# Designs tried in a protein design chat: VH-VL binders against q9brp7r531to624. Part 12

Target 1, 94 residues: q9brp7r531to624
Amino acid sequence: LYPPCYVHDVSFWIDQKKGFDELEFHTVARAVSQDTIISIQFLSRFQHPKTQQVSLCYRLTYQTCDKALTQQQVASMQSQFRKEIQQHLYVIPR

## First folded at step 6 (VH-VL; framework fv_sotevtamab)

Design m87
Fold by ESMFold2-Fast, scan of step 6:
Structure m87 (fold): chain C 94 residues (1-94), chain A 123 residues (1-123), chain B 112 residues (1-112)
Amino acid sequence: as target 1 above (94 residues)
Amino acid sequence: QVQLVQSGAEVKKPGATVKISCKVSGYTFTDYYMHWVQQAPGKGLEWMGRIDPEDGETKYDPKFQGRVTITADTSTDTAYMELSSLRSEDTAVYYCARDYYGDISYWRYFDYWGQGTLVTVSS
Amino acid sequence: DIVMTQSPDSLAVSLGERATINCKSSQSVLYSSDNKNYLAWYQQKPGQPPKLLIYWASTRESGVPDRFSGSGSGTDFTLTISSLQAEDVAVYYCQQYYSTPTFGQGTKLEQL
């Protein structure tokens, strides 16, 4: 039986002058999840017609066979991830 | 029309500090990051760090962190790079370079460069 | 750090002939959110600063002659000069900007 797999999407507004550090985004995701995030997929880019603000959306998949993962643990890691990217990446979670 | 004009060549003794300037014209100084790049004689280009002139935020390459300080003066449209505790291996041409505005990436390429400043460290 | 490796270190090409310079990155510089390769090429003549030639791997900077072209994706990139002119004798550098900027070691292009 396949270990439990949890999928969470994250969306955020970026600062267009500061830009978005995709590599650091991946680094933070790996660290916060204790390497349980096995894939990160870019889903979409949206630019607001009036404000011209840009938002990005990524899909994160959590899975591991070397420890039990509960929905609560994943939710906790996802919450911490949202907080960490806000601090480190000039992004505002949507 | 866009110009980046650097201060003149410097000769320093080991252990000294050097501060070089990069005065810009032809664009809004606070709209673009200013970067500094080192080129040792006969060698390639090494990124040192950058500043956002609007808020003073800096980022440095770990190889230079601790000895390099980058600053910006918006009243004179001038960026500065200060390198302390000079060693003979710091002998190099130092360039200021503007990054491209309009890219959404965190790191960028350089569209305009200063003429370069030769810093010679000799004992 | 992403390591950029150019080949050859130097080459000599006759006027009017094709020059090809290669650049390899230690990991992909293809940005997933805009599907662009974050790779630039610069030309540097003795005593002068680098001059931007190409960005996003294949987009020519304004004012750069049509004989210069960039190609490639991911980790393998090429700068081509279709018909060498005397003024093209220079050192050429690739640069990635997917992460903290790093440059290749340079390729010296000389006239044969």
Scores: ipSAE 0.416, ipTM 0.817, lowest interface PAE 2.0, mean pLDDT 89

Design m88
Fold by ESMFold2-Fast, scan of step 6:
Structure m88 (fold): chain C 94 residues (1-94), chain A 123 residues (1-123), chain B 112 residues (1-112)
Amino acid sequence: as target 1 above (94 residues)
Amino acid sequence: QVQLVQSGAEVKKPGATVKISCKVSGYTFTDYYMHWVQQAPGKGLEWMGRVDPDDGETKYDPKFQGRVTITADTSTDTAYMELSSLRSEDTAVYYCARDYYGDISYWRYFDYWGQGTLVTVSS
Amino acid sequence: DIVMTQSPDSLAVSLGERATINCKSSQSVLYSSDNKNYLAWYQQKPGQPPKLLIYWASTRESGVPDRFSGSGSGTDFTLTISSLQAEDVAVYYCQQYYSTPTFGQGTKLEQL
């Protein structure tokens, strides 16, 4: 049996002028999760038919073998991640 | 009509600093990034960096990081590129260029360019 | 950095004939999320700044004659001028914007 695995999706609106820095997105994810995010997968792109605004959705998988990883710890890291990407990547979480 | 008008040619000595201006008209200055591109004889085009005139955010190519400073003055609709510690290898035409707005692209292509400013570095 | 390599360095083409310029990137510039190739083409005449011709590998900029076309995907791209006009004599550059922008070395197009 393997250590517990936690899956969380994040979706957000892109700022059209700033664009989306996917490399920085990965960097923030690794930093906030203390390297417990083992997978980041692009799921979908949505464009609003009226506003033409673009939203992206990613799936993040948390897992570590070094120490116990709890659902509460993951929820806390996910919350911080949403805050960090909003501040540094000019995205609006949805 | 969109226009990017650059300051005139400069002759500088090695070790000096040069500051080039790019005055815009025909669009809202704060809606688009302003980029700077170097074209040295025989070396082709090299992206130097860019500024967001709305908030002053800058990004630079690592090759120029530490020597280049790009700024924008919204009161005069003018972008600036300052290059310090000039060497003979910095002899080039410098262009300002506007990027595209309105997609998810983080890096850009350039739709309007200034006429270019020749900087000659000689002793 | 993504390295852009153009071929040939120069070519001479007779008026009315087809001109073909190639551009190769050291890695793919196709973005999987939007299925677009992050590649542009520019024309530069002596004493003038570059002029945008094509973006997204194959989309012509407004006002660019339809004799100019772009094709290719991933790492291999082509700019085609279907019937050379005298005004098309210039240096042509490809540029990627998948990562920090880089340009090809340029291809000089002369009239034969």
Scores: ipSAE 0.497, ipTM 0.837, lowest interface PAE 1.7, mean pLDDT 90

Design m89
Fold by ESMFold2-Fast, scan of step 6:
Structure m89 (fold): chain C 94 residues (1-94), chain A 123 residues (1-123), chain B 112 residues (1-112)
Amino acid sequence: as target 1 above (94 residues)
Amino acid sequence: QVQLVQSGAEVKKPGATVKISCKVSGYTFTDYYMHWVQQAPGKGLEWMGRVDPEDGDTKYDPKFQGRVTITADTSTDTAYMELSSLRSEDTAVYYCARDYYGDISYWRYFDYWGQGTLVTVSS
Amino acid sequence: DIVMTQSPDSLAVSLGERATINCKSSQSVLYSSDNKNYLAWYQQKPGQPPKLLIYWASTRESGVPDRFSGSGSGTDFTLTISSLQAEDVAVYYCQQYYSTPTFGQGTKLEQL
């Protein structure tokens, strides 16, 4: 039996002067998800041609072996994650 | 031309506090972090901490936490490093250093350095 | 914190000869978001502040002679001086900026 997988992308604008702390991003993701995020994959970097603002996009995969994970639980974790990265990192979610 | 000019040498007694300055010119002070690095005589380089001159945000290495205070004065384009409770092992050259701007990294390398300030702690 | 270890502690090289300095990090300094190695090299001459030579492991700073080159990825890095000049006598430091900045202990390059 293979437990269900849920995939969510998160994209956000970074502050180039402050930079992006990818290690802290991973730490926040693991904490919010109670270690149900099994994969974090960098997808893309976009720089706006006029404003020069930079955004990053990451893919998060949620899965746990010993419990049923519901879509509602994952949605709640993802929402909390977006909120936490605004507080701990210098990012604005898109 | 970018220049970082530090204050002159200091001689202090154990337990004293020292405050050294780093005046910048040739760029916009608030666009770059200012870092402080310690180099004990004949030894390597140790990062102490940094300040964002725009908002005063600071980060310190745990080794210096509680004893170091780094500040910036945008009216004079000057960064300061204050080190308290001085010990003989704090005898060192202290450098201010500007980090690079424009990448996505949270931590940076240092493209310009001050000339250094020798602090001697002796009784 | 990431520990940076340089080898050798010192070396002596004749003018015109190749000098090789190694730097090892206790964990990888390769970032997934930009696929760059967060490693820099500095030169420090007696009585002077450090001078940036190389960043992103292999990118030479403007004004640095092309005899200086950086290579490596992940945990193992090398600074090479293809043909030693008298003015290259100095202490060389590697620095990681993947996390809170840390420096190697330094390698003293002397002229034979």
Scores: ipSAE 0.305, ipTM 0.795, lowest interface PAE 3.0, mean pLDDT 89

Design m90
Fold by ESMFold2-Fast, scan of step 6:
Structure m90 (fold): chain C 94 residues (1-94), chain A 123 residues (1-123), chain B 112 residues (1-112)
Amino acid sequence: as target 1 above (94 residues)
Amino acid sequence: QVQLVQSGAEVKKPGATVKISCKVSGYTFTDYYMHWVQQAPGKGLEWMGRVDPEDGYTKYDPKFQGRVTITADTSTDTAYMELSSLRSEDTAVYYCARDYYGDISYWRYFDYWGQGTLVTVSS
Amino acid sequence: DIVMTQSPDSLAVSLGERATINCKSSQSVLYSSDNKNYLAWYQQKPGQPPKLLIYWASTRESGVPDRFSGSGSGTDFTLTISSLQAEDVAVYYCQQYYSTPTFGQGTKLEQL
């Protein structure tokens, strides 16, 4: 009824010329996590006062009752997700 | 100061290919995406695609993908839109338009437009 | 695709009177990450390209007269011309840029 829930935050700098494709961000999250990410929540936006560079922070919640989900599996998925968004979305994880 | 100047009107037969140019001045060509928008009588404005002049990467609307090719030549500060396999329904005014961006937007609105190029496809 | 629907298709307004044009999106264009509405308004006169009037639903482009204002959020947006001038006779288009750009069908504003 109440399977384990794992929460991970991800923060990254965006390329302001390219912009941030939030829809693709969600698509990558679903693919990497094999649909175990049940919630993606925007947390904050930060703009560096000198460089004017913008960073975003999102909270991802992993949960499923369809298969055994371990902390190690989630950490692996989160690591792969961080790598995938860097490749696909012109972002630099921070 | 910012100016987008398009090539002149074209008359083509069905099955032909048309190539329209858009020469820019008054800004750094590689700092902004260049978009192409079709305006057919009765259909309104339709986004076709865009190119990043800095790296040549393109994005097309699925409706035009396979027939449209958008390119940029940084040596002449000119963007091009090539549309192949022309049909009568491609009769339209075609605009180039520069994007404008702020903060985190992936898709854009357009702050400067070319004067438009009328393409007539008739048998 | 997000479908943009404008109303009315056309309207006639006397000089000095208020003109109101509406735009509805098939889904929200309010982006949670920056709390902005990804909506722009353009003016197009016969034989001319579209001209940007409003972006972020309510921010007026530089050089656009104060009589033009944009309002609304989410799926329902309005362009208002507080006191119509002769030069405002044109077709007006809304455009979303929350996803692949799409335009409304246009509203023709005529002088009564």
Scores: ipSAE 0.148, ipTM 0.767, lowest interface PAE 4.4, mean pLDDT 88

Design m91
Fold by ESMFold2-Fast, scan of step 6:
Structure m91 (fold): chain C 94 residues (1-94), chain A 123 residues (1-123), chain B 112 residues (1-112)
Amino acid sequence: as target 1 above (94 residues)
Amino acid sequence: QVQLVQSGAEVKKPGATVKISCKVSGYTFTDYYMHWVQQAPGKGLEWMGLVDPEDGETKYDPKFQGRVTITADTSTDTAYMELSSLRSEDTAVYYCARDYYGDISYWRYFDYWGQGTLVTVSS
Amino acid sequence: DIVMTQSPDSLAVSLGERATINCKSSQSVLYSSDNKNYLAWYQQKPGQPPKLLIYWASTRESGVPDRFSGSGSGTDFTLTISSLQAEDVAVYYCQQYYSTPTFGQGTKLEQL
């Protein structure tokens, strides 16, 4: 049978001067997930009507044939990913 | 009215260190990143690195093998690029360039450039 | 990093004729979040710094003559000068800013 597939969305506010480095975002995702994230899909852009702050939302799909992958492992990776992007990409997770 | 004025030409010996300045006027120095670009004689443009004058954060291209240091002095509205352990292949014109930021992306294009500083590395 | 390749390395064009310069990126420079191509074009004359002509692949910088236009998307881009003037003799560079900035090797445009 096919290995299990896990889907998680992440949304965050960006810094308007620093911007958002999409390639670094992909690099962090690969590193944190030990290459188990097989796709990253842009979902939406939202701009707050009053503050003008911009938030982005991405969908991450976890899957691997190389080793067992559990829901608990994916949840842990996703939590670490949110922490890493906050530190490296000038974003504030929502 | 926006001006980036660089320091004058330098002649250095191999192994020396050079420090080039870029003094800005006509805009708020801390609102824009400052980048440095190298152009060897008869060659193309190579991005070296950037500094955010507001917080001092820097990014460098690995091609310069840890020899470049970029800084900003907000009291004089001046950016600096220091290149150490000079070699003959470092002979080039060095430009400071102001970025222009858009909606989302971290990386930028350059709307204003300094006049360039020729650094010659010779015996 | 993203490699930028220009073609041709040099070309000669008569005054009033069309000049076309091509630029290819080793991977797409189309940003997913804003649907923009992160590509710029610069003009450099001997002894002068580069001057910005075009950004986001097709947007002309303020003060740049209408004869300059940019086109393309993803990995293949073109700078067109519709009717060459003498002052357009220069080296032209494309630059991507989708990731850490990289420039093409340059195209030398000569008269005649």
Scores: ipSAE 0.297, ipTM 0.799, lowest interface PAE 3.0, mean pLDDT 89

Design m92
Fold by ESMFold2-Fast, scan of step 6:
Structure m92 (fold): chain C 94 residues (1-94), chain A 123 residues (1-123), chain B 112 residues (1-112)
Amino acid sequence: as target 1 above (94 residues)
Amino acid sequence: QVQLVQSGAEVKKPGATVKISCKVSGYTFTDYYMHWVQQAPGKGLEWMGYVDPEDGETKYDPKFQGRVTITADTSTDTAYMELSSLRSEDTAVYYCARDYYGDISYWRYFDYWGQGTLVTVSS
Amino acid sequence: DIVMTQSPDSLAVSLGERATINCKSSQSVLYSSDNKNYLAWYQQKPGQPPKLLIYWASTRESGVPDRFSGSGSGTDFTLTISSLQAEDVAVYYCQQYYSTPTFGQGTKLEQL
């Protein structure tokens, strides 16, 4: 069977002075997912018309042929990823 | 209107510590990182580190880590760079420089620079 | 760490002629999310601090004459002065800010 593929989007507000470290974002994604995230795609940039605050949205694709990957495992990894990026990247998950 | 004014030249002996100041005016000090760059004769420009005056966050280049300390005093709008255990190879002009950045970028280029402070380390 | 290499180390150009300075990075400085090259160019005259000329590889800083232009993408970048003026005699530095900032060794531009 073709391994199941799970897609999750993550969006967050960035700190424009601190900036957004995309390389660290990728590093955190690989670590949290045990390398089951095979694709990270930039989807959009949104700037709030009133506050001028910027948010980014990325799509993460989870897939592996090395072991069984369940929807619950992916949901757990995604939840942990949201926590880790908030801690490491000066972002506020949206 | 934006000005970065550094303290005057210093002559130090090997093993000494030097502390250089950079007083800013014409903008809100806490809105921008302040960086320090070394220019040794023949070696060009080397980034040393930065401080965020708003929260005191610092980051240093590994080459200077352990000897450099960068601080900010928001009551006087002044950044400082302290370099310890001076050796002859530390003879250089030291610049403070303000960052400028795009909304996604993590790292910076430098839009305003201080006039430079010559530090001479000699026996 | 990203190593920046400039060429040539020195260049002599006649007034009114085109000057070209090259900068190569050991790794790409093109950021995928914003599709920008994280590269700046500075001019430094003797006894003065560096002056920002160009950022994002090709955007001129306010007040910089239009004879200065930047081009390139990824790992190979060029600073061009379309018609050299006497005041342009200086050392020029490229700088990447894709990661921890690093500078090229500098190119000394002299009048021929």
Scores: ipSAE 0.151, ipTM 0.732, lowest interface PAE 4.2, mean pLDDT 88

Design m93
Fold by ESMFold2-Fast, scan of step 6:
Structure m93 (fold): chain C 94 residues (1-94), chain A 123 residues (1-123), chain B 112 residues (1-112)
Amino acid sequence: as target 1 above (94 residues)
Amino acid sequence: QVQLVQSGAEVKKPGATVKISCKVSGYTFTDYYMHWVQQAPGKGLEWMGRVDPEDGETYYDPKFQGRVTITADTSTDTAYMELSSLRSEDTAVYYCARDYYGDISYWRYFDYWGQGTLVTVSS
Amino acid sequence: DIVMTQSPDSLAVSLGERATINCKSSQSVLYSSDNKNYLAWYQQKPGQPPKLLIYWASTRESGVPDRFSGSGSGTDFTLTISSLQAEDVAVYYCQQYYSTPTFGQGTKLEQL
């Protein structure tokens, strides 16, 4: 019997001058999810043809065996994660 | 006349590393990205990654990330693709392909391809 | 990843007749800011590399015969060969470049 697994994608524009700190992205994901994110997969990089802005897309998989994990809890953690990366990584969600 | 000429076929044992070259001529090497595409026998095309020969920036598909290394040598106008920890499922034809640099898009289509290099991984 | 699905897997067409190959993307490859579809079509013959036929969904590559045409927008695309010739027997692939490049599984075109 495996515990439920929840998958969420996040897409955002990065700041061209400050760049993107992938290590900090992983750190924030770990902290916000209370270590329930078991996988972070890079999906794509897109550069806007006219503005030259770059967006990144990541897939996050939530799962844990040692505590109850509900869809509501995952949605809450994903919402908080989206807020934290805007503040600490200077990204704009798509 | 644009040409992409790849190195010859390779036979490797499981766990080995293979390095394939793609020598270009007929255009300015640093003006175009160079991509690598895998095609397993009887199967479709799978993008592996690319390099910008001007600054060495690389980008890899997650499926190959950690095993693939793509490089460019501007002194010889040659791109390389190195694949490590070879498995039998890595048996495939590998192509280099030029990305069209004239468009302002980050990802583009491939207008010229190398002839392909067969890599066979067997015990 | 954007998944590209072609139909049919194989198609047999008589010489001189019209051939139609379809390609569907799991999400739109139409970019609203430039109004372009980030889709290309390739032809591959046995033992040869792929050859670019169409880009931006409908723009024919220089040197490609006018019997080849591309159409469609968003998620549904079509490659048409108006009058099949013997040299057109090949596998055809669609490819999106809206994000990290992905290819369809291929459609094998054979002479009936």
Scores: ipSAE 0.000, ipTM 0.566, lowest interface PAE 14.9, mean pLDDT 85

Design m94
Fold by ESMFold2-Fast, scan of step 6:
Structure m94 (fold): chain C 94 residues (1-94), chain A 123 residues (1-123), chain B 112 residues (1-112)
Amino acid sequence: as target 1 above (94 residues)
Amino acid sequence: QVQLVQSGAEVKKPGATVKISCKVSGYTFTDYYMHWVQQAPGKGLEWMGRVDPEDGETRYDPKFQGRVTITADTSTDTAYMELSSLRSEDTAVYYCARDYYGDISYWRYFDYWGQGTLVTVSS
Amino acid sequence: DIVMTQSPDSLAVSLGERATINCKSSQSVLYSSDNKNYLAWYQQKPGQPPKLLIYWASTRESGVPDRFSGSGSGTDFTLTISSLQAEDVAVYYCQQYYSTPTFGQGTKLEQL
């Protein structure tokens, strides 16, 4: 009855020199998902004890009532999102 | 020791282009971004843009409407700032500045600055 | 983007007295992911480039005297000089780096 809601977490290592452009991260998420991502939530920050590298984890919620949204379509958008952030935000998906 | 040494003062006519250099020493040039900051009387300090000397990636403040170009030459450890279509309001001291960054910080603060280059635009 | 406003525009303080400079941002510069305030303070003396004093709102740069301290969080920040010395006469600037870097208009500190 309610439009289907899909939740996906994404975690990645950040490049310390390049930094993390959170505004661009949100922009890419909205664009790749055709604005079906209704929520982006920061979950955690982890720093590797030996390498000192930092990883971030975000939760993305996909939902829309304006068009059919399937689990396969969301998986496809999430896959494209991982590819886009790796290429444009200098992050390494975890 | 870390030093950023800029080229000397310039006097230009409206519509001209100016290119200022910033030669670095005392650290690995490709390890830090190089930024350019304008300081005009009454306007304060304004960030113009930056370059990553390692790959040439740039980011600019939209205020300059595509008039600013920042480059880096790793063979000479020198960064450049080129400002075109000069106007009288571009009369200012221009600084190069090295950033310092945190683990998740995309935008930066500046730990070392060049001595500044005065650019005067007059008819 | 973020507008930085300093107060006062200028102040005069006697040697040995406390100087207080305020900086307000038009939106919060506190980052929820690392719980840090993305704010720096610079000192600029006549004929010289700005010199970094404070970063992360309250961390003193190496070599900066302990009479300089930064405080505040979110949108309201303060730079304090506990006991003014003659060499502290300068213009002071705050800068945010939460988004595209922007500076306050500056506060001119003079000796009374």
Scores: ipSAE 0.422, ipTM 0.825, lowest interface PAE 2.2, mean pLDDT 89

